VHH binders against Flagellar brake protein YcgR (ycgR). Designs and how they scored, part 39

Target 1, 263 residues: Flagellar brake protein YcgR (ycgR), of Thauera aminoaromatica (c4kar8)
Amino acid sequence: MAELSTPSPASPAPLDGGRGDELEKFTLRGARQILQLLQDLITHRGLITAHTGGGHSFMTAVLKVDEERGRVVLDPSPDPQANRRALAAPRLTCVTQLDGIRIQFPLVGLGEGQDKGRPALFAPLPAEMLRLQRREFYRLQVPLAHELSCLLKAEDLARKPVEVSARVIDIGAGGVAVVVPTGAAEFVIGGTLPACRLALPDGEPIELDLEVRNLNRQTQRNGTEQLRVGLRFAALPRAADTRIQRYIFKTERALNAKARGGL

## First folded at step 1 (VHH)

Design vb9 (from vb1 with A97T L99Y W100E S101I Y103W P104S E105P Y106S; framework vhh_vobarilizumab_d1)
Fold by OpenDDE, second read of step 3:
Structure vb9 (fold): chain B 263 residues (1-263), chain A 119 residues (1-119)
Amino acid sequence: as target 1 above (263 residues)
Amino acid sequence: EVQLVESGGGLVQPGGSLRLSCAASGFTFSDYAMAWYRQAPGKGRELVAGIYSGGDTSYADSVKGRFTISRDNAKNTLYLQMNSLRPEDTAVYYCATGYEITWSPSDYWGQGTLVTVSS
C-alpha cells in the first residue's frame, strides 16, 4: 500500500505586479474571503483573462466554486489550442475586474473534465487573491473616443531603433496598457523603453521612460495579430503624475455622470 | 463618436429563432471585445454573450447551446444568433463595447432592441 504522498501544495509563486511588500496589503489569503470573492465573480458573470504564459491568454469565467472538493470550475475556451496551452501551463494567471477593482489570482494544477455534462476546466482553489483597491493600481479603461496614444521608442528584430505609435487602452497612476501591431517592434519583459511620449488630451505629450511588464499576443480569426503591452512608468515627473491623475479623475467623473443619465 | 446600433429584435414564438445585429462605428472595431447584454422587465441588466477581439467567446449558462455570438470585422458588425427561444429570453438586448480584454458597465452601449418571445 504505497502511501501516495499528497504533494505538498507548492506555495503559489508571488503574483507578478509589484514589490512583494506593498502587495501584501491587498492580498486575500483567508479561505472565506477567497470563496466570497469567487462567488462575487460568479454572481456578476465577470469575464476573466487567463494568462497561460508566453504571451498567450484566453477569455474564461468562473462557473462554479466547489467547496466540498476545494476546486474552482472555469469555462473552457472555444479554441482547443488555448485549452491545451492552459492545461500545459504550470500556472494560470487570472485577471479580471469587479466594480472597477482589479482582481488577480493564480491557479495551479489545471485539469479538464465535465461539469453537468459540459466541458469544463478545473483547478484547486487559489491560495491567494490580489484585490487592488488603491488608486495607484487602478486602471481606467480609456474611452474609445479619447484615442490616447503613446509613442514607443523600441527596437526591431535587427536591434535598430524604431518608433511605434501605440493606442492606449487603459491608464493608471502606475502605467499604461497599449496595443501595437505584431512585428512593429520587439519587446522584452523587464526591458526599458526610454524617452517615450504619452499623448493626453489636455496638452503636450509627456515624455517618460516605460518598463515592459506584460505582453499578450492576440490572433484574430481573420489572421490579424495584435500585441498588448503592459507598461509601467519607470520615472514619472511630478508634473506628469498630476496631469495623468487629473485626466483619470476627469474621465471617471464623466463616465459616472453618463452612467447616471446626466450626459 | 462611438456608435452602436442594434437591430433585428421583434416578436417570435417559443422555439423560434432570431438574429440580432449591432452596427459599430467611431472606433477600430476589430481591436475591441464586444458583448450582448439583456434586461428583462423588472430585472437587472445581465451579460448574455461576449466575444474577444481574438474570437474567443463566452456565454451565460442560460443561453449556452442556444445562442451564438459572432463578429464580422470587415462590416464592423456584431451578431447574436438566437435559437430555441424561450419566454424567459424576453428582454431588451443591448450591444456593448469597452476594451480589448474585458468590459464593464462603464463601456459604450447601444440603444437596445426588444425581443419578445410569446405564443
Scores: ipSAE 0.000, ipTM 0.257, lowest interface PAE 12.9, mean pLDDT 83
Fold by ESMFold2-Fast, scan of step 1:
Structure vb9 (fold): chain B 263 residues (1-263), chain A 119 residues (1-119)
Amino acid sequence: as target 1 above (263 residues)
Amino acid sequence: EVQLVESGGGLVQPGGSLRLSCAASGFTFSDYAMAWYRQAPGKGRELVAGIYSGGDTSYADSVKGRFTISRDNAKNTLYLQMNSLRPEDTAVYYCATGYEITWSPSDYWGQGTLVTVSS
């Protein structure tokens, strides 16, 4: 199972980024995607564990992307021995995280020099970057064009059962966020909504139990009040979990293809 | 609008402890991962600790065993318990979250709270 093979973001241990079909779907190879991800690491100055082999690693960060020269600039270790090991290594395996998403990429051909008068390490831009999503964290923003819906079994103001078709605005492995018109139903944090039906584009609606986790009232620009409801999947059958993951993967892939084509 | 307000910073002696808090509003707090970053003088921002919506945690190697990240979803509050503080922990500490998870997930930052570790 793919999720079970994904290590914790807290683990510095590298994964084989070229390993079979299992990790290929998480591998970024587009130049724009790689540059954007490196820029995100620079913006957040995320700590990177660089593995030099033989059980050795050091902490670094991406300081700069030099697109003209096709290279990244890295912060050297304050430990001279770590820098010597890095320079002698045929390959660095860099492991980091960005909001709980595990990022891993190789650097080959490491050199040393200066950037703006300060010591720096340099390497050619990676040809690939691995981006592994954590199930609990990742939320896909559902494209409006998909018109994804969830039929909720809720209660009205008098605690009588009512069915409400709610628009799904985001979805992850742990649940969905939906939007309902104010007054369509009443929700109680911690309450269970049994036998709700999540409609994905392919196949029959998924029947599942949802727990209300949070509520947020929002006024839209047109003056309409909407209630945003965060819903956790209770006991999710494996087949349902697989369909949700497949939808998330396909939608991400399509959005990424659209973004690249837009350049 | 997403708002993150940090508090709890101050001056502390080496070996001392501080507890930072981040009050969150404007988004569904329990659905999102939260993180603490820090920025020392003359350096960029560095991830210190993260906590996922499901409760899993992640720490920078430099703080493992000394810092503990936690969250209270009922209060929409993120915490960082910092023990065995060192002079190199001196930094402005920032709370962060990704409202929309994409290639640029940590779009929202607080104002920061200053932690100074000095005798």
Scores: ipSAE 0.000, ipTM 0.114, lowest interface PAE 15.7, mean pLDDT 75

Design vc1 (framework vhh_vobarilizumab_d1)
Fold by ESMFold2-Fast, scan of step 1:
Structure vc1 (fold): chain B 263 residues (1-263), chain A 118 residues (1-118)
Amino acid sequence: as target 1 above (263 residues)
Amino acid sequence: EVQLVESGGGLVQPGGSLRLSCAASGSIFSYYDMAWYRQAPGKGRELVAGISSGGSTSYADSVKGRFTISRDNAKNTLYLQMNSLRPEDTAVYYCAAEWTYDSGLDYWGQGTLVTVSS
């Protein structure tokens, strides 16, 4: 059936929520508020990870909100397999981030067709959207220019030790999300990767133990698939925590300054 | 800012081959997912082939088995090897670099024309 992910700072995974009433104060149910938030996602060109279940997702975006028909128009994947998976799913769980705030919403009744002569996916407007204004859910998108990597100590398909240099795509107070080439290593949710090395721009690599929290095969907008691994910091030393928080703060400040500046 | 420059387009006969190249600026090339798109006269832009930062590839059904996408991260260069070309492959071919979390970081080349004579 439906498979839910626990909340994680490392990668955009659906919330299992614990109790629904605990998230109620962050849930938007007003039609105007939902329409405005969807429009904000269009205006900011927000990328959405649409989870189809079974550890699969694809990258999409809201192309249009059709208020008259009560529908959202989504960018289909260039990978037909990802679209087939989405159409077969009983629901999509859509996760994105806007101005540092995590946004999550369900879509039920996905269909396919055309919008202005171009292929599109359609779904009824969500009845609710979750907007989490909490620091523990914040993930800094790592700027490409920083070239952050994490050397993972994992196992290959034959259970032999292997070291994989993985690209860090986001980072938060509790962990990182990394991209691993498909087939480079095997990961087990709940497994610990000991003595990994996180390379930050401001000094020596940080040695730390990482717990695998989620695995997601994500189909990108160019149709390629990548394995995204959400990793939780286990037993983070204070000095390492301070360096990570400093990196996040400095990078946020720089990105905010850049966003205020025009061309 | 990433700058993409395509080359290798030209006129070729049906059944012929061409190799397109896309040169990218900067050391960040290896972190981008790369793609080739094309736009035929009077039609919209369509994805032809994609390659992830990790090297996994994808192809449009119309070119699968005929085209091969590859990348050389040491040279910051993307390639498209096009074999068994058909008149319907006639289009301007565009190189694109995309970041999976920020669509504002999508970069496009100026395009290179491929004409398959009929």
Scores: ipSAE 0.000, ipTM 0.449, lowest interface PAE 11.6, mean pLDDT 80
Fold by OpenDDE, second read of step 3:
Structure vc1 (fold): chain B 263 residues (1-263), chain A 118 residues (1-118)
Amino acid sequence: as target 1 above (263 residues)
Amino acid sequence: EVQLVESGGGLVQPGGSLRLSCAASGSIFSYYDMAWYRQAPGKGRELVAGISSGGSTSYADSVKGRFTISRDNAKNTLYLQMNSLRPEDTAVYYCAAEWTYDSGLDYWGQGTLVTVSS
């Protein structure tokens, strides 16, 4: 009877950017803490951005924690290509937020299978989870009801000028993140988009120049692929800055009041 | 990958001043939002100050008016000027970087100890 040496679960690779011995001290490594946090994500139906590398990500959620098997069950992407990328990746970097706190954790050893007859992704429980409270310097997640948009003046692959209406998904003092349909325009990191128009709820659109700072292809839970573009305010008039700041503060207060049951 | 190295920590008397520096590796420093965090003994890590890639700044209420965050993109360096230091400012200070508008990845330094004591 050969004792099948259960392969010692390979120590998950450290969180990207966390090579510092000191960051490890602040990372949740306790099994109970990790389990509790994962359960909290389940309870709150927290959406997770899973990064597969190469500027690709997809939206997922923790469906279940299987303590007996020491694994987490994730909702697969409706995009087979995203799932293939996830399975091929040496590490999946998961990012989410709970109660305004950023949570980041790696998953390694992804596999596919079925949970209760439904397709699922499986991974060993993360060995570590990073929990960072960024209440004072977070990017405001724009409520869908606000319908913030940005008209981007960009170019297509043929360098023909195109205008793209983009939904603003987050906003900060320094810029906005927007989502655009894949192929709507060609974006280059470091490139400038002149004379764009940011629409706020409180008045006329703000004309501003934007600099492309980040590009990420994201598969939505509905299977739609979109491009997330991070844009820096390259030239912002003082009056516009004031309006943006006012919007952020007002919205944050409203969200916080709602979270406290006051609205 | 970005490596962050903090410096400038040390012992200072109450009411004194200190300037922290964080040197970032690589040539793409301008594409990162930067922040200072601190962790006091027995407490959680907390945000002290942030500066966007565009230069917009934010501060914790506890340090507002006393601390100033700044960056020099030409030198790939983040700074924290700390004035009117208090014993409660005693902590390990960490530099952090995040790709502007979210790759979902954070980079952290090893930290530098600031001790405010008479």
Scores: ipSAE 0.015, ipTM 0.336, lowest interface PAE 7.9, mean pLDDT 83

Design vc10 (framework vhh_vobarilizumab_d1)
Fold by ESMFold2-Fast, scan of step 1:
Structure vc10 (fold): chain B 263 residues (1-263), chain A 119 residues (1-119)
Amino acid sequence: as target 1 above (263 residues)
Amino acid sequence: EVQLVESGGGLVQPGGSLRLSCAASGSIFSYYDMAWYRQAPGKGRELVAGISSGGSTSYADSVKGRFTISRDNAKNTLYLQMNSLRPEDTAVYYCATSDYLRWESGDYWGQGTLVTVSS
């Protein structure tokens, strides 16, 4: 579906604002708080997935905040078609994270131009930002060195079974986000992928059922396209849940220790 | 779930120093904004110092320049270094999760550790 998506904490897909009472506690509306959070994204060089609708997104970053003009400046995609989709969209939904905390905000009124002689996208400052400081929304960005993969049991266009080895890009208590090459398999939101195999660095692969929660074609910073699939854990066995949580905690601690001169 | 346990409280003379620790267990510590609160006899709880998940700090005017909040995410531990202690600092000190940007308390609190500053 071009415009219909079921968002999930296990993906970069936007969360439903219709859960308003639950999300209100995590919504920042103060101008100072919004400015501070945007500056934190600049300082940490946070990559942002900008959703343009129709299951399309591109990778961007906040280049600067122009407080005097009340605007953010974004890095345009090297893919002109992604930029055209963004400019045509009535609303951009931006999803990122800082230290595992999911951050989401809308941008309305996107324009294009130049910043210091370089192409740039401009938008008014968002009136609100979601900052989801809750365990169920925490996502560990999987270190590339871990080569974490999930063997997906899916179907091709002719509904024939295929196996796709997908790279795991993030993992949390509720699921994983994976990357597959465009055209490798067909995915349907709400569909179940049975007996998939999640390969963690220790032990045998974990066999588990995954539910497709969202699909997004993401244009990379280098202009290439990949399919990002958000997958929810369905009926996790206790042993699998324990191993996944141990991996998350151990990896986070190792990353923190590495930042302090450990390995 | 997060469980928080404070330690390091005690009796100290005016001008002395104490270091409080708060050990977190159960969940990922590094993504929480954290804070130290205190409650003196006959007073309500007040925010003493806060630290974001990213390490940005803020202090109440009454302790600014004397107290330092820090965290060790590898050890899941929050610290409060208290220097130049005054009798007015006598209180039960609590470790808590917080919403640092909003200066609101979170859902998880420790049991508290008593600090007495007396001659």
Scores: ipSAE 0.000, ipTM 0.311, lowest interface PAE 11.8, mean pLDDT 81

Design vc11 (framework vhh_vobarilizumab_d1)
Fold by ESMFold2-Fast, scan of step 1:
Structure vc11 (fold): chain B 263 residues (1-263), chain A 119 residues (1-119)
Amino acid sequence: as target 1 above (263 residues)
Amino acid sequence: EVQLVESGGGLVQPGGSLRLSCAASGSIFSYYDMAWYRQAPGKGRELVAGISSGGSTSYADSVKGRFTISRDNAKNTLYLQMNSLRPEDTAVYYCAAVGDSYFTPEDYWGQGTLVTVSS
């Protein structure tokens, strides 16, 4: 085939509703548990990717929880179009992490207004939140200071080979999510990118084949758009797997030490 | 768990039309990006058309303007409307539910349905 592109809702993709019993054990429905988790997201200054449907999302954060009115207050996008998409959406799917655990929750009935004189988005408190405590779902958010990158071997709009240096935003046992400038290359869900090079801090880049799993056009907090690409490791060599796991483990330990006031 | 069953294949003359269906069982169809692939005798499997869980569509150049992919999440069914069929469209057509790198990591494939375009 030529350049077939299938946009995904997310990178990583959010779940569109529950998977019945397999997600029920990870679902929080108690009002106190929901309030506590939202407060933990505020305390940890967690960034949230809010998916508005149609392959679009934007970065936000919970600014506060208004318990009296039963609402959350969200940071709006500086891009008015992203805010209009969010307000028109029947549902936002919000995805974030807390201590390496994936958190996902819906927001329905989004409105706009002001909080303390500043623009804000408002939504009723979610009736449920998903907290996935499984190793296969774990993704380390890569610290910007690490400057982790992956050199992708892809094709441009004219089907010519191009190399794109993409920033790695998260990494797990099964793959990475990367950010590329919109229009830098064409990606096809299910397509294989051969001989890509993942640069970890501890040595030579790792050469590996990556499979494109999802695509998401995301509006950043500064109002610019970027393409997020979810990539699966194809046939990962054992030495590469060991280096990736070691990087994840060491980075988690360092982040935990800093949280306790160490450096 | 998702099981995919294709139907609608058959013999058709050049210039004719066929509509393929892919029925999914299991409770997670709506979370998946879906695609149609095809494999001609003695050739590798190639992507024909894709549709995201949100409904965005994409097509291979060879079928663009002739084929239409759609989905009905209420019926857990994926469709491929094939118009202006050509002999080179002859292949086994496969329905796929494409996993992501995180929440739906498993891929699922149907058994395939044969489409023959011949006089």
Scores: ipSAE 0.000, ipTM 0.204, lowest interface PAE 10.6, mean pLDDT 79

Design vc12 (from vc1 with A97R W99T T100L Y101G D102W G104Y L105P; framework vhh_vobarilizumab_d1)
Fold by OpenDDE, second read of step 3:
Structure vc12 (fold): chain B 263 residues (1-263), chain A 118 residues (1-118)
Amino acid sequence: as target 1 above (263 residues)
Amino acid sequence: EVQLVESGGGLVQPGGSLRLSCAASGSIFSYYDMAWYRQAPGKGRELVAGISSGGSTSYADSVKGRFTISRDNAKNTLYLQMNSLRPEDTAVYYCARETLGWSYPDYWGQGTLVTVSS
């Protein structure tokens, strides 16, 4: 009768991230908090991008938290090569989003096995999880039906003033992302767009200054090129901030209600 | 305070190669997305390449297949390998840390000049 030595619960792998004071406030280290967050990911069927290094990643999900064994169960990739990379990786970096909040956590000591007769990946529970709760980092995906727009005061290639009506695709306390037709205007990262107008459903457009923070060219499936522009609110009046926050809150509530089978 | 220090810029002939480095200090480097930007004379600053905290990479179309962004988290260093350099690649190259969640740069280096000239 070979005593199957129950493998000692592997100590949760610490995040190798130096104690940067800046991220400490966003780092969960409490066992209960970590478990709760993992359960929330399960409940919401949160898709996780698991990075194995070398520019490789695969999509997974937390299937189960085994508190007794101190391990997390992950959905394996349908790609056997991705699973092999994952198992060979010294560290798996998991990135996901829950309710618009970015969550990041490392997994160390990945193994393969079966859960209830199904192939699964196993790892010890993370020792810590990064949850970016800053309101400034939250991005509400704007429902297409809301048709939010921002009138951008920009310049064309000839430095002639142009007005571009841009669709708002996401909004947060810190700014908006918009989509504009390619060639509609020239945008410079770090440049300020003065006296723009953000249109919300609840009233008159908000006049505000915007700073260009990101530019991303996207090719649509139909071959049309669009420019995604990330814009920061350079100077937001308090009243405008309140309106934006109210819109975000109201929209989130509505989306959550709908997701729960509400109207 | 986060500091980013670029190095490796210089004069190179067309078709040549250069490797830029960016040393990051004062932050948990491994948690942040990083990117290289460039600004040519008389032009605006543009994204060249980005790399996520997890190692996913993206490139501007103008540099795709020629440039490679990489990172060494143990050394808190970001790299840009530039091959098949062209005169139009002449610019000041900036290292940037991107704000978590937004992909907006929050910290910039001072930049390093790359000149491609025959």
Scores: ipSAE 0.005, ipTM 0.304, lowest interface PAE 10.3, mean pLDDT 83
Fold by ESMFold2-Fast, scan of step 1:
Order: C-alpha cells, then sequence, then structure tokens
Structure vc12 (fold): chain B 263 residues (1-263), chain A 118 residues (1-118)
C-alpha cells in the first residue's frame, strides 16, 4: 500500500491551497523586473530551496544572471544524487525570501555545465516570479541561538507513540517548519499531531495541535540530508497566536537592528 | 468549487497505448498550468508531464518520446497520450492544477489506475 498524498516539500515550501486567482497581482512577468529581482537575490546572498519533486529538494543560490543568453547560473549541490534528481526533473520550483518577502519561481530546461571552470547548473530565465508582500506569507528564519524547539507527539513505524524534540527552522502566522532526526518518527501528510509543545522564550511551552502539510528530504549545502517537516497550526488559541506573533515581531526587530548597525 | 476528474485508465498489455483525460471545472482552465503525476504502489507521487497555459510542455526522462501531454481549452480538458507502455508505468495517474508560476499543485483529481501487464 502507498499513501496517495502528493509529496510536498518542507518549508520553505510552495504555497498550498487554491490561491491562483488571488496571486496574479503578485506575479512579475516583466523581463526587467525579473532580472532585477534575481540580481537582488545575488546581492543579498539569498539561499534558495529548489524543489525537484517527489518530496525532494536541495539548497542552491543564484551565482549570476546571463542577460545575453537569457539564463540563470545556479550553485550545484555537493551531493551528486541531488543534482541528478534536479536534471531529471521536468521543472524546479524555487522558493526563497528577501527582506521577509516570499519569492517563488519555476525553472524549466535545467542543464549542467561549467562556469569559470567550476561545475554549475543553468536554466532559462523564468517567465514569471511570484513576489508575495503579505504578512500571511512571511516566515521568520529562526536564529540558531534561540534554540527554538517543538516537542512532537508522533508515531514510529510500528505505530507506537513517540515524542520527538524537533528544531524549529522557521515560523509564521500559520505554522512552523522543523528538522526531524532521520528515522525518529513516521509522518503522514494530512495527519494531526495532538498536544505538541512549542518552546518559545519568556514563558511556558505552548501546547498545540499540528497538521502535517509537507515532508521533504533536503540536501544541505554541506552534502548532508535532513528531513524537514512543514506543520500547520490546526487549533491555535488566541493567547498562543498572540505569543507567536510577538516572538516573530520582536525577533524581526532585533535582526533588523543588528543588520543596520552601521554608522 | 474546483474539480478535476480523470478517466481513461485501465488494463493494457506491454507495448500498448492509453489516453487519459482530465475534465476541469470551477476555474478558468486556460489560465492555469496543468500537470500529470503518478504514484506506483510503495512509491511516492512523481511528476510525469506538465503543460503551461501557453502550451509549453515538459516531461520526466522516463516517459520522453512515449507520452504526450496536451490540452483543449475550449473543452476544459487535459490529456495524456501514453504510447509504448511498460510494466514500470503501472500506477495511479493524477491530474493536477499548478499554482501560478508552476509552483505547487493546488488541486488534485481522485486518480485513475493504469495497469500494464500481460
Amino acid sequence: as target 1 above (263 residues)
Amino acid sequence: EVQLVESGGGLVQPGGSLRLSCAASGSIFSYYDMAWYRQAPGKGRELVAGISSGGSTSYADSVKGRFTISRDNAKNTLYLQMNSLRPEDTAVYYCARETLGWSYPDYWGQGTLVTVSS
């Protein structure tokens, strides 16, 4: 037997739900706008999660834009298997953030070659890019120093209850993405994890129900693989929502203040 | 509101052909990129073929030269012509509507079973 849910990449993940008609106003199709946005990603050293399908992704970055040939040059994965999956995929879905703004775009016709004597991946410029300037799409990348964790109540392969402490890598109004040790638990897309405990600074852990929205085996830039799980807040009390929003706001302000510490 | 309904699956001998159809309703079909995915027993769901709103097509390496994706915007219908079928093509085939920018399937059909066996 196989689960009939589509493999959904973990956060940063492509948007879920029937929002196509609403998203048109956030879609960039002008060549100049696309080129400028790609250059902004290069300037800010934006890390991109490239989803190759089948629940797999890898970390990449735009190395340069070749305007004359109408192509982007991407940093290949140090894992050859991740590169083979990318080259075999009919398209990549690229997801990143710039100044808290979610950016998403497709790449089709991926090829492999050399740039300045180094291995590189090449693709035609995307025909469109999604630039979501809305709070509901914002995901705070959790600072490692905060040691934010979520105790997940899940099941192992034998369907026995297990508790897994997972590191929270991003957090937004609608949910969290976590890193789970390989083999620690079994996750089913659409399944509910009841009474999980999110450990925020300055208070008791928040007890909440989480719905599994996506699963992704992501190859990191150092070549290691990790399981990333995207989790939606299924039943979020108002007090918990307030605490989460306060954490996001305070952390954004602190990060912005540090980044702007030049005189 | 959005509904995708697949048809055309069945049992076929190796080397045979099938044409899958997907009838779409509840949205402006011609506006959206569409795709076919499949899931074999014990495997994850994988992308087979995609077609943009403008008609550009893409295919997984395993099906290039054998499968053809097409669309009829007047009939709000997506097709997958499958030729030279192999036992490895046995799977449940799903029609999907992609979000803007071919980013994520936001609607799925219920699936249609294709079995390639003697």
Scores: ipSAE 0.000, ipTM 0.137, lowest interface PAE 15.0, mean pLDDT 79

Design vc13 (framework vhh_vobarilizumab_d1)
Fold by ESMFold2-Fast, scan of step 1:
Structure vc13 (fold): chain B 263 residues (1-263), chain A 119 residues (1-119)
Amino acid sequence: as target 1 above (263 residues)
Amino acid sequence: EVQLVESGGGLVQPGGSLRLSCAASGSIFSYYDMAWYRQAPGKGRELVAGISSGGSTSYADSVKGRFTISRDNAKNTLYLQMNSLRPEDTAVYYCAADHYTEFGSLQYWGQGTLVTVSS
């Protein structure tokens, strides 16, 4: 059986005003950009954690953007107390995720009513939205065609050194997620895998140290088990960091170009 | 990373009961905040019930007292027990999960399971 990571908090706490100032470069303030991002949350069916303060939050979703009236329509909480807390709050802090990117925005002036005969919460369009495209938070889903692999230096069940070529399924500037056949190696959360080799399409493999952060076992449709391993870059040279970021940027740009080229 | 597979939908008569299950694979289930949403034809998705990774629950007013959300972390499964079903409960029911890590957050949706309440 694989070792599993310690449970993390279900939802990260929202960033306060002082910390928010550090993220100004990731803050959207243009009306068009805000409308587009809210629409993206609708189309991707983004589940939103709305923080009302005092340690209270509820799950919601953007159901509609009413551009003419300059407001968003939110799904009310099933809990009437949560809705009352939200209406009493001076501000909701909404936190969600879109394609590996953390999205956070305030809603002020929340009201209740009906949308087409159905209970709804309404708020003016936010004046700002945080789209946290920080390298530590962004994860690129690696295209299968890229055949990205990482040669892991790990230990087998007898604690003897073993090398495993693992397929990279997602990558961020802070780490990678890889898949390995069940039983190919043993992984210990918090353990370091030294001198692993990450193969990117555009050059020589990058040698780096990886720390095991999480383990997930998955059964494929053919009945074969695979282990998904989350790995943090424990020590990343600047040249390697630059090359990884370049790969992520170029691949994201290419994927966006394909999406814009038609469905 | 995680896949969510709903099951248990079907045709039931008004006043009947049904239990929906959502099996999670590929990731440790206990990290997730989980929820059930539903979408009737021609309508938007609405939140039905939510349960945090810590076990706290919440319900839409329309289902409170009739539906119960629960989770079994040992089985990596989310449940929705639906009692006293009404025609207006007819919808496709979706399982949703949020997973947060220091490398970002991820949101997952199941494919949905149809619940029809009619005579």
Scores: ipSAE 0.000, ipTM 0.112, lowest interface PAE 13.8, mean pLDDT 76

